# Designs tried in a protein design chat: miniprotein binders against b1l550. Part 75

Target 1, 279 residues: b1l550
Amino acid sequence: MRLPEELLERARDIHSEAPSHRIKLDRVGSFGLKVPVEFKGFLLLAEADVWVSLPEGRRGVDLSRQVEAIYELSNPPKDPFSLCREAAISLLEKLNYADSSGVSIRFDAPLQDGESLKYYGVEISSIASDEIINKIRVEILGMTACPCTAELIRAYKSSEIAATHTQRSLGILEVSTKAEHPDPDKLASIIERAMSSPLRTYTKRPDEGGLVIRSLSNARLAEDVVREMIHLFLEEFGHLPEDTHILAAVRSMESVHMHDIYAERSFSLDEIRKEISSH
Key: E = the ipSAE of ESMFold2; O = the ipSAE of OpenDDE; V2 = 0.75 times the mean of E and O plus 0.25 times the DockQ between their complexes.

## First folded at step 8 (miniprotein)

Design ba11 (at its last look DockQ between E and O 0.82; V2 from the best seeds 0.00; counts 0 for: pae E 6.3 > 1.5, pTM E .681 < .8)
Fold by ESMFold2, look of step 8:
Structure ba11 (fold): chain B 279 residues (1-279), chain A 87 residues (1-87)
Amino acid sequence: as target 1 above (279 residues)
Amino acid sequence: SEFIAEVERNGVRVTITVEGDEIRVTVEIEKDGKRIRFLYRFTSPEELEKALKEIERIIRMFGADPEVVEEVLEQLREFAREAFRRL
């Protein structure tokens, strides 16, 4: 049933009232919205969150206007990065009492894998206030091969034996910047190149053998993977603003252990450049 | 900077700079006492064209006078063409 619009003239506007307790809120939002996006020629279903700040003198957020900000921009489907930034700005326009807004968008991004596709996780956000801050997180699985076990087996008197344990490892790059979001495919490529070898969706036995040989020739500790990710990131994205913040991490699901190994480093571009140039 | 140009009207400021082979575009929006800003840094003409289309949508989103919006966009396109030539 649709109620008469004339009731709006008689009903209290609950949202614009003062609250019983005049306390500012940092995030009031709608979470888990389904939105279509167009990413590099693919039409994908994404999940979005939208929020605004709420001043101490306002009782509630107009949630329909909040959701409207992203839905209006999502049809027809478009680039998720533009959608994210434009929706964050639209929230400030539509909800003029807010001093900040935010949008996050999550999707699985396709990546070419020989004749097939594989997928990696992407989450982007834009937070608008007196500036806009763009954040992207990329997560992709790869293969790591343990160099410690490889060295023990090499030292075994049959020096022709090349073997070690291999495992899936989750690589993570997270970038927060005042510049445009970095290209997620480039971030995913950095993570994969830092690993011992990529994971494939499907292999035939000769290809599978090749992956194993590749991983053995690129045996790396989780710590080494993180360092390589940072090196490769700086080569590709060293042009970003100096206050850009990065987190590089690996969680390795060790095949011969009951527990995972984790390594991470966070830094700003200014910080890491000074660290490297001191050597 | 080897090139710098700026257009500002009705609470929207857009600055384009070229230094070497890098293009920087800064957008600053002021409305109702609030100010936001962000920037693009890139080296390809395709990225510049995409950024300008987004900037046009943002400018229209803030509801400026259509005649003023068109004047700002024309100035911005002229600056972008000059920046593009310097790559």
Scores: ipSAE 0.139, ipTM 0.635, lowest interface PAE 6.3, mean pLDDT 84
Fold by OpenDDE base, look of step 8:
Parts: sequence; structure tokens; C-alpha cells
Structure ba11 (fold): chain B 279 residues (1-279), chain A 87 residues (1-87)
Amino acid sequence: as target 1 above (279 residues)
Amino acid sequence: SEFIAEVERNGVRVTITVEGDEIRVTVEIEKDGKRIRFLYRFTSPEELEKALKEIERIIRMFGADPEVVEEVLEQLREFAREAFRRL
């Protein structure tokens, strides 16, 4: 049942009222929206959050206008990065009482793996105020082989390729910049190259054997993976603004333990350049 | 950093610079006492055209006159072509 429009004329605008407590809110919005996006020729259904700041003198946000803003921009479907930035800016334009806005978009990015597809996780955001800050988080699974166990087995059996335990490891790169969102495929590639080997969706036995041998030949600690991620990131993305902030992390789901190993480094590009140049 | 060009029309300022092997486009919009700044970076004409489409949409959201938008975009294309020759 749609209420008669005449009732809207009689109803006070609750959102524009003064609140009982004059307190600014940082984020008010709609979370868990579903929006179509186009990524590398795939039409994907992404999850989106949209929000704005709320001044101390206003009781509520016009949530319908926030939802409208992102859906207007989602038709026709476009790349999620442009959608994210445009929606954040549109929110500031449409909701003039807000001094800041934000959009977050989450999706699984398809990645070609021979004739099949694998995926990695992407979460992007754009925060708009007097400037635009773009954030991207990429998560992809790889495989690590333990160098410590390999060394023990090498010492015991004197084999060229020492057997070792392998495990899945989640690599994470998070980048916050005033520039455009970095290319997610490049970020995913950095993570995979930092691992002992990539994971595959489908392997034939010879290919599986080759993958394991590669992993054993590139045995790496979780610490090694993070350092390699940072190194490769600097090679590919060293041209980003110096105030660009990065989180490089790995979570190794250890196969011989019930717990995970975690390693991370947070840094700005300026900071890490100074650190490396000092050696 | 090499300054290439600046376009300013009706509260929209666009600056094009060359930074190493990339072109940077800074867009500044001033409307109703609010200022918004955002940065585009590209190394190819294809990336430029993608950025220009986004810039166009954003400028239009802020109520820029269509003729002004077209003028700004054409100038950006011209300056970007010159910037690519310098890369």
C-alpha cells in the first residue's frame, strides 16, 4: 500500500529537524547495496556501501537520495573504480549539507587461469571532501612452501629438491592514494609472484606436479613473502604520490599447525624509500 | 614535474602536468563554497579517453554548461596530445 501523497504534506520532515543532541556524525548511509559493474568484460554484481557526514544541526540523512545517486551512475554498468569515484562526488553534490562522502564497492574479480577462471577479492573505496582519497584492497590466495622444513629434510636425505609442507597463504595489498585506484590485476600479480607459487582452479596431474615443484624451489617464509610484495610493489608502483599509504600483509594457513602465521608492514612511499636508501 | 596546461571555466580548473613517464590531470571544482580536488593519471590515449569521460560526467554533475564542458574537454584533449609527444 502506497501512502497518499497528501500525508507527506502534513508530515514533518524528520531528517531536517534539529537533533536532540547536536553532534556531528562521520558516516551515515546505506550498507550492503547490490550494484552491477563491468570489470574486464564481465558483468558482476558488486556489494556497495554509500555514506555521507551529517552536520550537528541535522537529525538524519536523505538515504533515498544516496541510494538514487549510486544507482543512477550504475546504469549502464561501468567499471567499479569510476563508479566509486563518481558516486562519492555525486553524494557531495546531491547532499549539500555533507562535508564528506564515501563509497565502498566489494566484488570478486575474475582472473583467467588457462581455460578456466580463478578469482581474487577486491574492495575499493573513495572518500570525498575537499580532496578525493581512493583506497583499494586486493586479496588473493597463493601457495607457500616452508624453507625450514625443507632444510631439515635436505640435511636428512641429501635431495636436490627437498620435500616440505605447503599451505595456502592469503596475500593482501591495501593502497590509499590521492591518485586513481591502482590496477587490481597488477596488485594481484605482485601478490602471486611474491608467493612460492600461484593457485590453480584446474590442474592436470603433470601441471599439478610442476606447480608443487615450483613451490618447493621457491620456499618462502611469510616474512619473505611480505618483503617480496613490497619490493615488487615499489618496482611497479613507485611512481605513485609519496604520501601514498600501503599495507602489505600475508596470512599463512599453516598445514602443520592449527593457527595461522601473519606478517605485515604498513608504510608510506616516502617512508619506505628512505628506509631502503639507508642500506 | 613539468607544467603543460591549465583550463579554468566557471569554477572548474583542470591542470595537466607531466610527472616522469605519466600525465597527471588535476581537476578542481568550486561550487557553493565547496572545493573538490581529484587527480587522474594516465600513460596511454586509451586511459586518457576513459578519464575524460569520467571528468565530463563529474563536471556535469556540478551543473556546468554543456558548451563549457565540451570546450574544456577539447582543450584537455589538445593538451594531452601535446603531453604525450613529450613522453
Scores: ipSAE 0.281, ipTM 0.699, lowest interface PAE 1.8, mean pLDDT 87
ESMFold2 (binder alone), look of step 8: mean pLDDT 74; pTM 0.687

Design ba12 (at its last look DockQ between E and O 0.95; V2 from the best seeds 0.00; counts 0 for: pae E 2.4 > 1.5)
Fold by OpenDDE base, look of step 9:
Structure ba12 (fold): chain B 279 residues (1-279), chain A 89 residues (1-89)
Amino acid sequence: as target 1 above (279 residues)
Amino acid sequence: SEFTVEAERNGVRVTITVTRDGEEIRVTVEIEKDGKRIRFLYTFTSPEELEKALKEIERIIRMFGADPEEVKRLIEEARRLAEEILERL
């Protein structure tokens, strides 16, 4: 049953009231919204989070306006990058009491793999205040082969291609920049190229054998993968603003252990350039 | 080369700065309204990317209640400046 609209005139605006405790909140919003986006010719249902800051003198956020803001911009469906940026700005404009806003959009990005599809995880974010910061996180699975075990087996049994344990590894690139969001396909490609081999959704037996041989011939530690990711990132994205921040990480789901191996490096472009130039 | 276009109407001030940075063009947009300021940046190397950025910028500026005709003028001037830079790349 819908209540009569005239009741709204008599009701207190609870959100505009003073709170019991005058404390600013950094993020208040709706999490787990579903919004349509257009990405590489696919219409995808993405998950979205929208939020704004709340000043100390206001009890609550107009959550309905937040939801309205993103859905107004999502019809018709558009690319998630534009949606993210425009929605973040729209939130800041529509909710004039907020000094900051943010939008995050998550989905599985399709990636062509021969006649099949594979995917990578992507999270696109924009945070608006006096400036806009765009953030993208790409996660894609690959395969690593352990060089240490390979070397031990090579030493034990003289073989050109030594057997070793292989595992799935999750590569992560997170980029925060004042520029536009970097191309997620390029980021995914960097991660895949940094690993021993990519994963395949569908393999015929000869192709599977070749994939494994490739992995064994390109054995890499998790640390090697992270360093290679950074190297390849600098080659492709070295033109981004110097204050651009990057997280490069790998989580290796080690096949001989119950635990994962994790390696990461966080850096700004200016920082890493200075580091490399010092050698 | 750096070029700045400014428009102020209905309490909304918009400043668009077009700058060459190496092989890239940077478009910085600044909007001031009711004592608040927001700045955002686009970078591109192609006319197609420029056009996409300009369309987004136009939509964003309109969200602040800027005069549509003035916004159009501003965008066209920014386009002209950016195209002149692109032709020199």
Scores: ipSAE 0.646, ipTM 0.874, lowest interface PAE 0.8, mean pLDDT 91
Fold by ESMFold2, look of step 9:
Structure ba12 (fold): chain B 279 residues (1-279), chain A 89 residues (1-89)
Amino acid sequence: as target 1 above (279 residues)
Amino acid sequence: SEFTVEAERNGVRVTITVTRDGEEIRVTVEIEKDGKRIRFLYTFTSPEELEKALKEIERIIRMFGADPEEVKRLIEEARRLAEEILERL
């Protein structure tokens, strides 16, 4: 049942009142919205969060306007990066009392894998105030092969047999920048190239053998993977603004342990360049 | 070098700055309405990226109620400047 519009003239506007406790809030929003996006020719279901700041003198947020900002822009479905940035700006325009806004969009991105597809995780966000900060996080699984065990087995009885433990490792690149979001496929490629071998949707025995041989030939510690990710990132994205912030990380699900190994480095572009040039 | 185009109508001021930075083009957009200001930028090296950026910029400027004809003029001038820089790269 729809209530009469005339009641709006009589009802108190609760949201525009001052609160009992005049305290600014940093993020007031709607989380877990389902939004269609178009990514590189694919129509995908994404999950979105939207929020704005709330000044100390305003009791509540106009929640319907808040969700309206992203839903209006999502029909027809479009590029998630444009949607993210445009929705963040639209929130500030629609909710004039807010000093800042934010939008996050999460989806699984398809990647060609022979005659099949595989997927990697993408989360993007845009935070708007007097400027916009765009953030992207990419997560993709790869294979790592332990070089320490490989060397131990090689040395045992001077064996010609190459062997080590291999495992799935989750590579993570996160970029925060004032420029537009980096291409997630390029970030995913950096992560995969840093691993000992990529993972495939499926393989027949000869192809599976090839992946294992590649991983043994390219054995890497989790620390090595992180360093390689950074090197490759700088090669591809060194052009971004100097205050761009990056996190590179690997969580290795070690096949011979009950626990994971984790390696991480955070840096800004100007920071890492100084570090490299000083060595 | 730096090239700036600007328009102000209907209480909305829009400034688009196109700069060359080595191998790249940077487009900075500043929108001011009712005392509030927002600034954002795009960086790119290809005509395809330029067209995507300009379409997004146009949509954003229109959100603020800028004059449609002035928006078209701003976008076309920004395109011309950026294309000249891309051609010389």
Scores: ipSAE 0.481, ipTM 0.830, lowest interface PAE 2.4, mean pLDDT 87
ESMFold2, look of step 8: ipSAE 0.473; ipTM 0.824
ESMFold2 (binder alone), look of step 8: mean pLDDT 76; pTM 0.708
OpenDDE base, look of step 8: ipSAE 0.604; ipTM 0.859
ESMFold2 (binder alone), look of step 9: mean pLDDT 76; pTM 0.707

Design ba14 (at its last look DockQ between E and O 0.02; V2 from the best seeds 0.00; counts 0 for: pae O 7.6 > 1.5, pTM O .565 < .8, placed apart)
Fold by OpenDDE base, look of step 8:
Structure ba14 (fold): chain B 279 residues (1-279), chain A 87 residues (1-87)
Amino acid sequence: as target 1 above (279 residues)
Amino acid sequence: SEFIAEVERNGVRVTITVEGDEIRVTVEIEKDGKRIRFLYRFTSPEELEKALKEILRIIRMFGVSPELLEEIRREAEELFRRAREEL
């Protein structure tokens, strides 16, 4: 039952009232929205969060306007990066009492794997205030082969190709920058190239054998993977602003242990360049 | 276990693939010589059920008739039921 619009005119605007406690809030919004986006010719249903800051003198946020802002920009569907940035700006325009806004969009990005598709995780955000900060997080699974076990087996059995255990590893690149969002496929490619081998959705036995051999020939510690990710990132994205912040991480789901191995490095481009130049 | 189900009606194809805890839904629409693909991933049957309404809303935005949309809804719900039984 819709209440008559006439009742809305008589109702006090609860959101515009002064709060009982004059405290600013950093983020107030709607989380878990579903929005269509276009990515590489695919239309994807992404999950989105939208928020703004709330000044100390205002009781609540106009949540309906926040939801409207992102849905207006979602028709027709556009790339999630533009949607994220434009929505963050639009939120500040529509909610003029806010000094900051934010949008986060999460989706699984399709990646061509022969005639099949594999996926990697993408989470992007844009935070707007006096400046716009764009963030992207890419997560993709790969395979690592353990060099330590390979060396032990080599020492025990004089074989040219040392057998070792392999495991799935989750590689993570997170980039925060004042520039536009870095290309997620390039980030995913960096992660895959940093691992012993990529994963495949479907493999024929010969292809599977080749994948395993490739992995064994490129055995890497979790630490090696992170260092390689950083190296490859600097080669591809060294043109980003010096204040760009990066997190490179890997979580190796160990096949011989009940626990995972984790390695990470957080850095700015300026910081890591100084570190490398000092060697 | 892998479960695959497909519905095809009037240039709209809905494919559901269940592999372990991953549910994939692909919607393909052929309109005016263009092929549009929608891809969705879910980790639970409950998420799939909630997302169905949203998927149908999006399909409507691309100019699918209400009649066809309702047909797709009914068939997709049946596919989702079958997918849940296989999990």
Scores: ipSAE 0.017, ipTM 0.294, lowest interface PAE 7.6, mean pLDDT 81
Fold by ESMFold2, look of step 8:
Structure ba14 (fold): chain B 279 residues (1-279), chain A 87 residues (1-87)
Amino acid sequence: as target 1 above (279 residues)
Amino acid sequence: SEFIAEVERNGVRVTITVEGDEIRVTVEIEKDGKRIRFLYRFTSPEELEKALKEILRIIRMFGVSPELLEEIRREAEELFRRAREEL
């Protein structure tokens, strides 16, 4: 039932009042929205968060306008990167009291895996103010093989036996830039290529043997996986603005240990180039 | 820069720069005391057409009339065509 619109003339506009405590807020929004997106020919149901800043003189945010901004843009479903950037700009335009706005969109990205599919995690964000800052985080599982154990086994009685422990490792690349979001498939490829071997949804015996042989031939410390990610990232994305910030990390679920091993490096493009050129 | 071209209409400015193999597109929109600036950087000319579509959708959000939007579209398309020729 729709209420009479003339009540708007009599009702107090709570949101536009000054609060009793004049304190600005950095993020006020709606979190966990479900929005349709189209990615690589797939129609996916993504999870989104939307928010704006709230100045010290305004008591509340118009939450319906926030939700409206992203849902209007999500029909028909479109590329999640365009949706993310456009929704962030729309929020800033619709809620003119805000100095900044933000949108995050999360989904599992499909990746072909032989006759089946596997998925990797994607979270993108766009923060709009005087300019737009775009962020993307990609997480994908791979396989690592320990080079230390491989060397010990090789040295044992001068054996030709190639063996070591292998485990699942989660690779992470996170990029924050003033340019458009990097292609998530390229980020995922960088992570997988830095690992000892990719993981498969399932394998038949001949394929499983190949994965093991590949991982043994490409044994890497978690530290070196991170270094390889950085090297490959610079080859592919060196053209991004110099103040682009990157986090490269790996969490290895070591099969012979009770605990995980973690390695990471954060840097800007300017910073890492100076570091490499000094060596 | 090896190539720079710009279109400006009613507080909307689109700039394309080509230097070597780098393409930069900068868009600035000023309306109602607010200003927003966003940037595209890429090395493939195929992305220019995709960028134009997104740029026009964003400009429409700021209430630009259909006639003005069409003028901006025509000029931006010619600008993008010239940029592709420089590659």
Scores: ipSAE 0.126, ipTM 0.642, lowest interface PAE 6.8, mean pLDDT 84
ESMFold2 (binder alone), look of step 8: mean pLDDT 75; pTM 0.703

Design ba2 (at its last look DockQ between E and O 0.94; V2 from the best seeds 0.00; counts 0 for: pae E 4.0 > 1.5, pTM E .755 < .8)
Fold by ESMFold2, look of step 8:
Structure ba2 (fold): chain B 279 residues (1-279), chain A 87 residues (1-87)
Amino acid sequence: as target 1 above (279 residues)
Amino acid sequence: SEFIAEVERNGVRVTITVEGDEIRVTVEIEKDGKRIRFLYTFTSPEELEKALKEIERIIRMFGLPPEVVEEVLEQLREFAREAFRRL
């Protein structure tokens, strides 16, 4: 059913009224939108959230206008990073009563894996106010091998047995910066290189053997995976603004335990440089 | 850092600097009492072309005349190429 448009001239504009309770709101938006994006030659269906702040004197947000802002920019499909930043700026311009806006976009990113593909998780956001803050979170699975068990087995038989437990580990890098979003493939590469070995979509037996041998030769504590992620991040992205904030973390699904191990460190670039320089 | 150039038209200010081996472009837009500032960094002319397309789309959102938008972009392109020569 479509109502007569002439009613708009006579109806109250509920959104522009003052509310009964004058309380500002930090985020009012539309969540779970489906948006097409183009990522490195792939057309992907992403999920997006859009929002703005709402001052205490305004009763409601023009929700259709904010949804329109991101959909206008998504046709034709384009790279999700530009879409995210542009939509956040567009929201703030279109909804002039807001003092901040935000957009988040989530998708599974394809990554070349020999002759096949694997995928890793990406969530990006842009928060616009008197400046824009861009955030990216990358999550990718890798393989870790426990060095503690490896050393005990070596000591037991003077290293005739090369063995330890291996498991999937989820690596996480999250970056918040005033600059453009970092390339997620580079973040994913940092995470994988910090681990004992990457995971594969599939392998033949000789390749599988090599992968396992690599992981045993690169046995690492979860704590040292996080430290290596930080080292590699600074090598690749140390040029970002000094107030850039990073979270580096790993969740190891320990194959010999009923529970996971978790390690993390968050820091600003300025903070970590001072810490490293003091040693 | 080394200041290279600044272009300002109708509440849009674009500043170009060199930091180490990278070119940095700060875009600041002020309209109706609101100010938004954002930053692009790049090391190659190819990255410049992508950034210019995004900057153009953002500036157009704020209703600048098309001839002003083109002037700002052409000046930005020229100054960014000069900045690359200094690296």
Scores: ipSAE 0.318, ipTM 0.749, lowest interface PAE 4.0, mean pLDDT 86
Fold by OpenDDE base, look of step 8:
Structure ba2 (fold): chain B 279 residues (1-279), chain A 87 residues (1-87)
Amino acid sequence: as target 1 above (279 residues)
Amino acid sequence: SEFIAEVERNGVRVTITVEGDEIRVTVEIEKDGKRIRFLYTFTSPEELEKALKEIERIIRMFGLPPEVVEEVLEQLREFAREAFRRL
């Protein structure tokens, strides 16, 4: 049932009214929207959040206009990174009372694994004000083999390849920059290369055996993984602005313990360059 | 950082610089007392064209005349070509 338009003409614009309490809000918007995006030739359904700031003198945000803004830009479906940046800017332009806007988009990114697909998690955001800040978080699972147990077993039994326990590890790279979002596939590749081995969706027995042998031959602590991620990140993305902020982390789902091992480093590019140059 | 070029039209300022082995394009839009700045970085002509398309869409959102948008983009392409020669 649609209300008669005549009633709308008589209704107060509640959103434009002065609030009972004159307080600015940082974020007001719609969360959990579903938007189509195109990524690497795949049409994906992503989850999106859209918001703007609300000045102290305005009761509410025009939520319909926010939703319209992102869906207008989503037809036809486009690259989620472009969508994120464009939508943030569009929100700021369309909602003239806002001094800041933001968009967040979440999806599983397909990654080719032979004849099958694996995936990694992507969460991107763009926050617009006097400038735009872009953020990307990439999460991908890999495998780690424990070097400590390997060394113990090597000491106990003479073997060329020491047996050790292996586990799933979640690698995380989060990058915040004034530049456009870094390439997510490159970030995922850095994480995988920092691990003992990648995971596979489908393996034949010989391939599985090879994967395990690779892991055993490249045993790494969680700390090793994070350091390797940082090293590889600097090689690939050292050209980003110096004020670019990075979080490199790993959560190892230890197979011999009930708990996970976690390691992280947060840094700016300027900071980490100074640290490395001091050695 | 090497300054390559700047274009300014109707409240849109575009600056192109070379930073190491990449090109940086900074876009600033001033409209109705609001200012917004955003940055693109690219190392290839393909990345440039992707960025240009996005910049075009963004500039159009601010209601700039099509002629101004075209002029800005054409100049950007010209300056980017020059920048790539310097890489």
Scores: ipSAE 0.481, ipTM 0.804, lowest interface PAE 1.1, mean pLDDT 90
ESMFold2 (binder alone), look of step 8: mean pLDDT 76; pTM 0.697

Design ba3 (at its last look DockQ between E and O 0.92; V2 from the best seeds 0.00; counts 0 for: pae E 4.5 > 1.5)
Fold by ESMFold2, look of step 8:
Structure ba3 (fold): chain B 279 residues (1-279), chain A 89 residues (1-89)
Amino acid sequence: as target 1 above (279 residues)
Amino acid sequence: SEFTVEAERNGVRVTITVTRDGEEIRVTVEIEKDGKRIRFLYRFTSPEELEKALKEIERIIRMFGLPPEVVEEVLEQLRELAEEAFRRL
């Protein structure tokens, strides 16, 4: 059902009025929008959030213009990073009363895994004000093998048993920068290389054995994984602006524990370089 | 050190600065409209990245209402400066 359009000429524009209480709002928007994106040849269904700031003197935001802005830019489907940045800028242009705008886009990124695909989590954001800040978070599962238990078993049976507990561990890299979003595949690769071994979609028995042997030869604490992520990140992305902020973290679902182990470090590039160079 | 492309029309001012930073090219875009300013940055090391950036910059500048002929002039000047900067690497 559609109401007569001529009513628009008679109705008050509620959104442009002053509110009863003149209080600025930081984020007013539409959350959970479904948008198509094209990522490395794949057409994916992503979830997007869009918002703007609302000044104290304006009662409401034109939410339909927000939704239109991102949908117009998403047809035909395009690269999610360009969509994210362009939508954030478009929101700020279209709703010129706002001090800032933001867009978040979430999707599962495909990654080749033998004859199959596996997926890792990606969330990107762009926050526009007098400048643009781009954030990307990637999350991917890997395998860790505990070096402490491995050493105890080695000492107990010095020649017969190479064993330890292994578990799935979730690696997390989050990067906030004024430069373009880093390539999520490179971030995912850093996380996987920091683990004892990657996880596979499926393995046949000889391949499964090799995977386990590899993990045992690369036994790492959650703390070790975080440190290795940082080392590898600096090798790949040390060229980003000095005020780029990074969070590196691991949540390990320890197979012999009833609880998870968590390790994290956040830092800026200039901060971590000074720390490393002092040792 | 750095080169600048500037255009102003219909109440919109665009300033694009191209600088060389070691092995990479830095492009800073500043758009001013209605007293508001937005500034964003590209840093890249390859011609493929340049082409992607130029397409995005074009789309963004057009959002702000510059006439097509002004947009085309700005982008051509930017392309020439960025490609020259790459040749000097």
Scores: ipSAE 0.271, ipTM 0.728, lowest interface PAE 4.5, mean pLDDT 86
Fold by OpenDDE base, look of step 8:
Structure ba3 (fold): chain B 279 residues (1-279), chain A 89 residues (1-89)
Amino acid sequence: as target 1 above (279 residues)
Amino acid sequence: SEFTVEAERNGVRVTITVTRDGEEIRVTVEIEKDGKRIRFLYRFTSPEELEKALKEIERIIRMFGLPPEVVEEVLEQLRELAEEAFRRL
């Protein structure tokens, strides 16, 4: 049932009223929107959050305009990074009472795995104010082999390739920068290369055996994985602004324990360069 | 080397700065409207990345209500500057 338009003329604009309490809000918006995006030739349905700040003198945000802003930019579907940045800026332009805006977009990114596909998780955001800050979080599963157990078994049986337990590990790279969002495939590649081996969608027995052997020959602690991620990140993305902030982390879903092992390092590019140069 | 493109129409000022840093070209876009300023940065090392950035910059500048002719002029100048920067690489 659509209400008569004439009722709108008689109704108060609740959103523009003064609030009972004059308090600024940092984020007011719509969360869990579905937006189409184009990524590497795939049309994906992404989840999006859109928000703006609300000044102390305004009761509410015009939520319809926020939703319109992102959907206007989503047709035709475009890359999620451009969508994110453009939408954040558009929100500030359309909602002139806001001093800041933000957009977050989440999707599973397809990654070629031989003749099949695997995926990794992507969450991007753009926060606009006087400047725009772009954030990307990439999560991809890999496999780790435990070097400690391998060493114990090697000592026991004197084998060149010692058996050890393996587990799935989630690698995480989060980058916040005033530059454009870093390439998610490159970030995913860094994480996979930092692991003992990548995961595969499917393997034939010879390929599976090779994958396991590779993992055993490249046994790594969770700590090793994080340090390797940082090292590889600096090699690939050392050209980013010095104030770029990075979180490198791994969560190892341990196969012999009831709990996970977690390791992380948070740093700026300037900070980590100084640290490495001091050694 | 730093180059600047400026346009002002209808109370909207756009300032685009192109800077070369090694093999990277940096483009800073600043938009001023109604006493507010927004700045955003692009970085590219290839013509393909430049073209993507130009399209995005175009859309953003248009959102602020600059006339098409002004947008086209600014983008053409930016393209020329960026291409020149690539040739010097």
Scores: ipSAE 0.558, ipTM 0.841, lowest interface PAE 0.9, mean pLDDT 89
ESMFold2 (binder alone), look of step 8: mean pLDDT 75; pTM 0.678

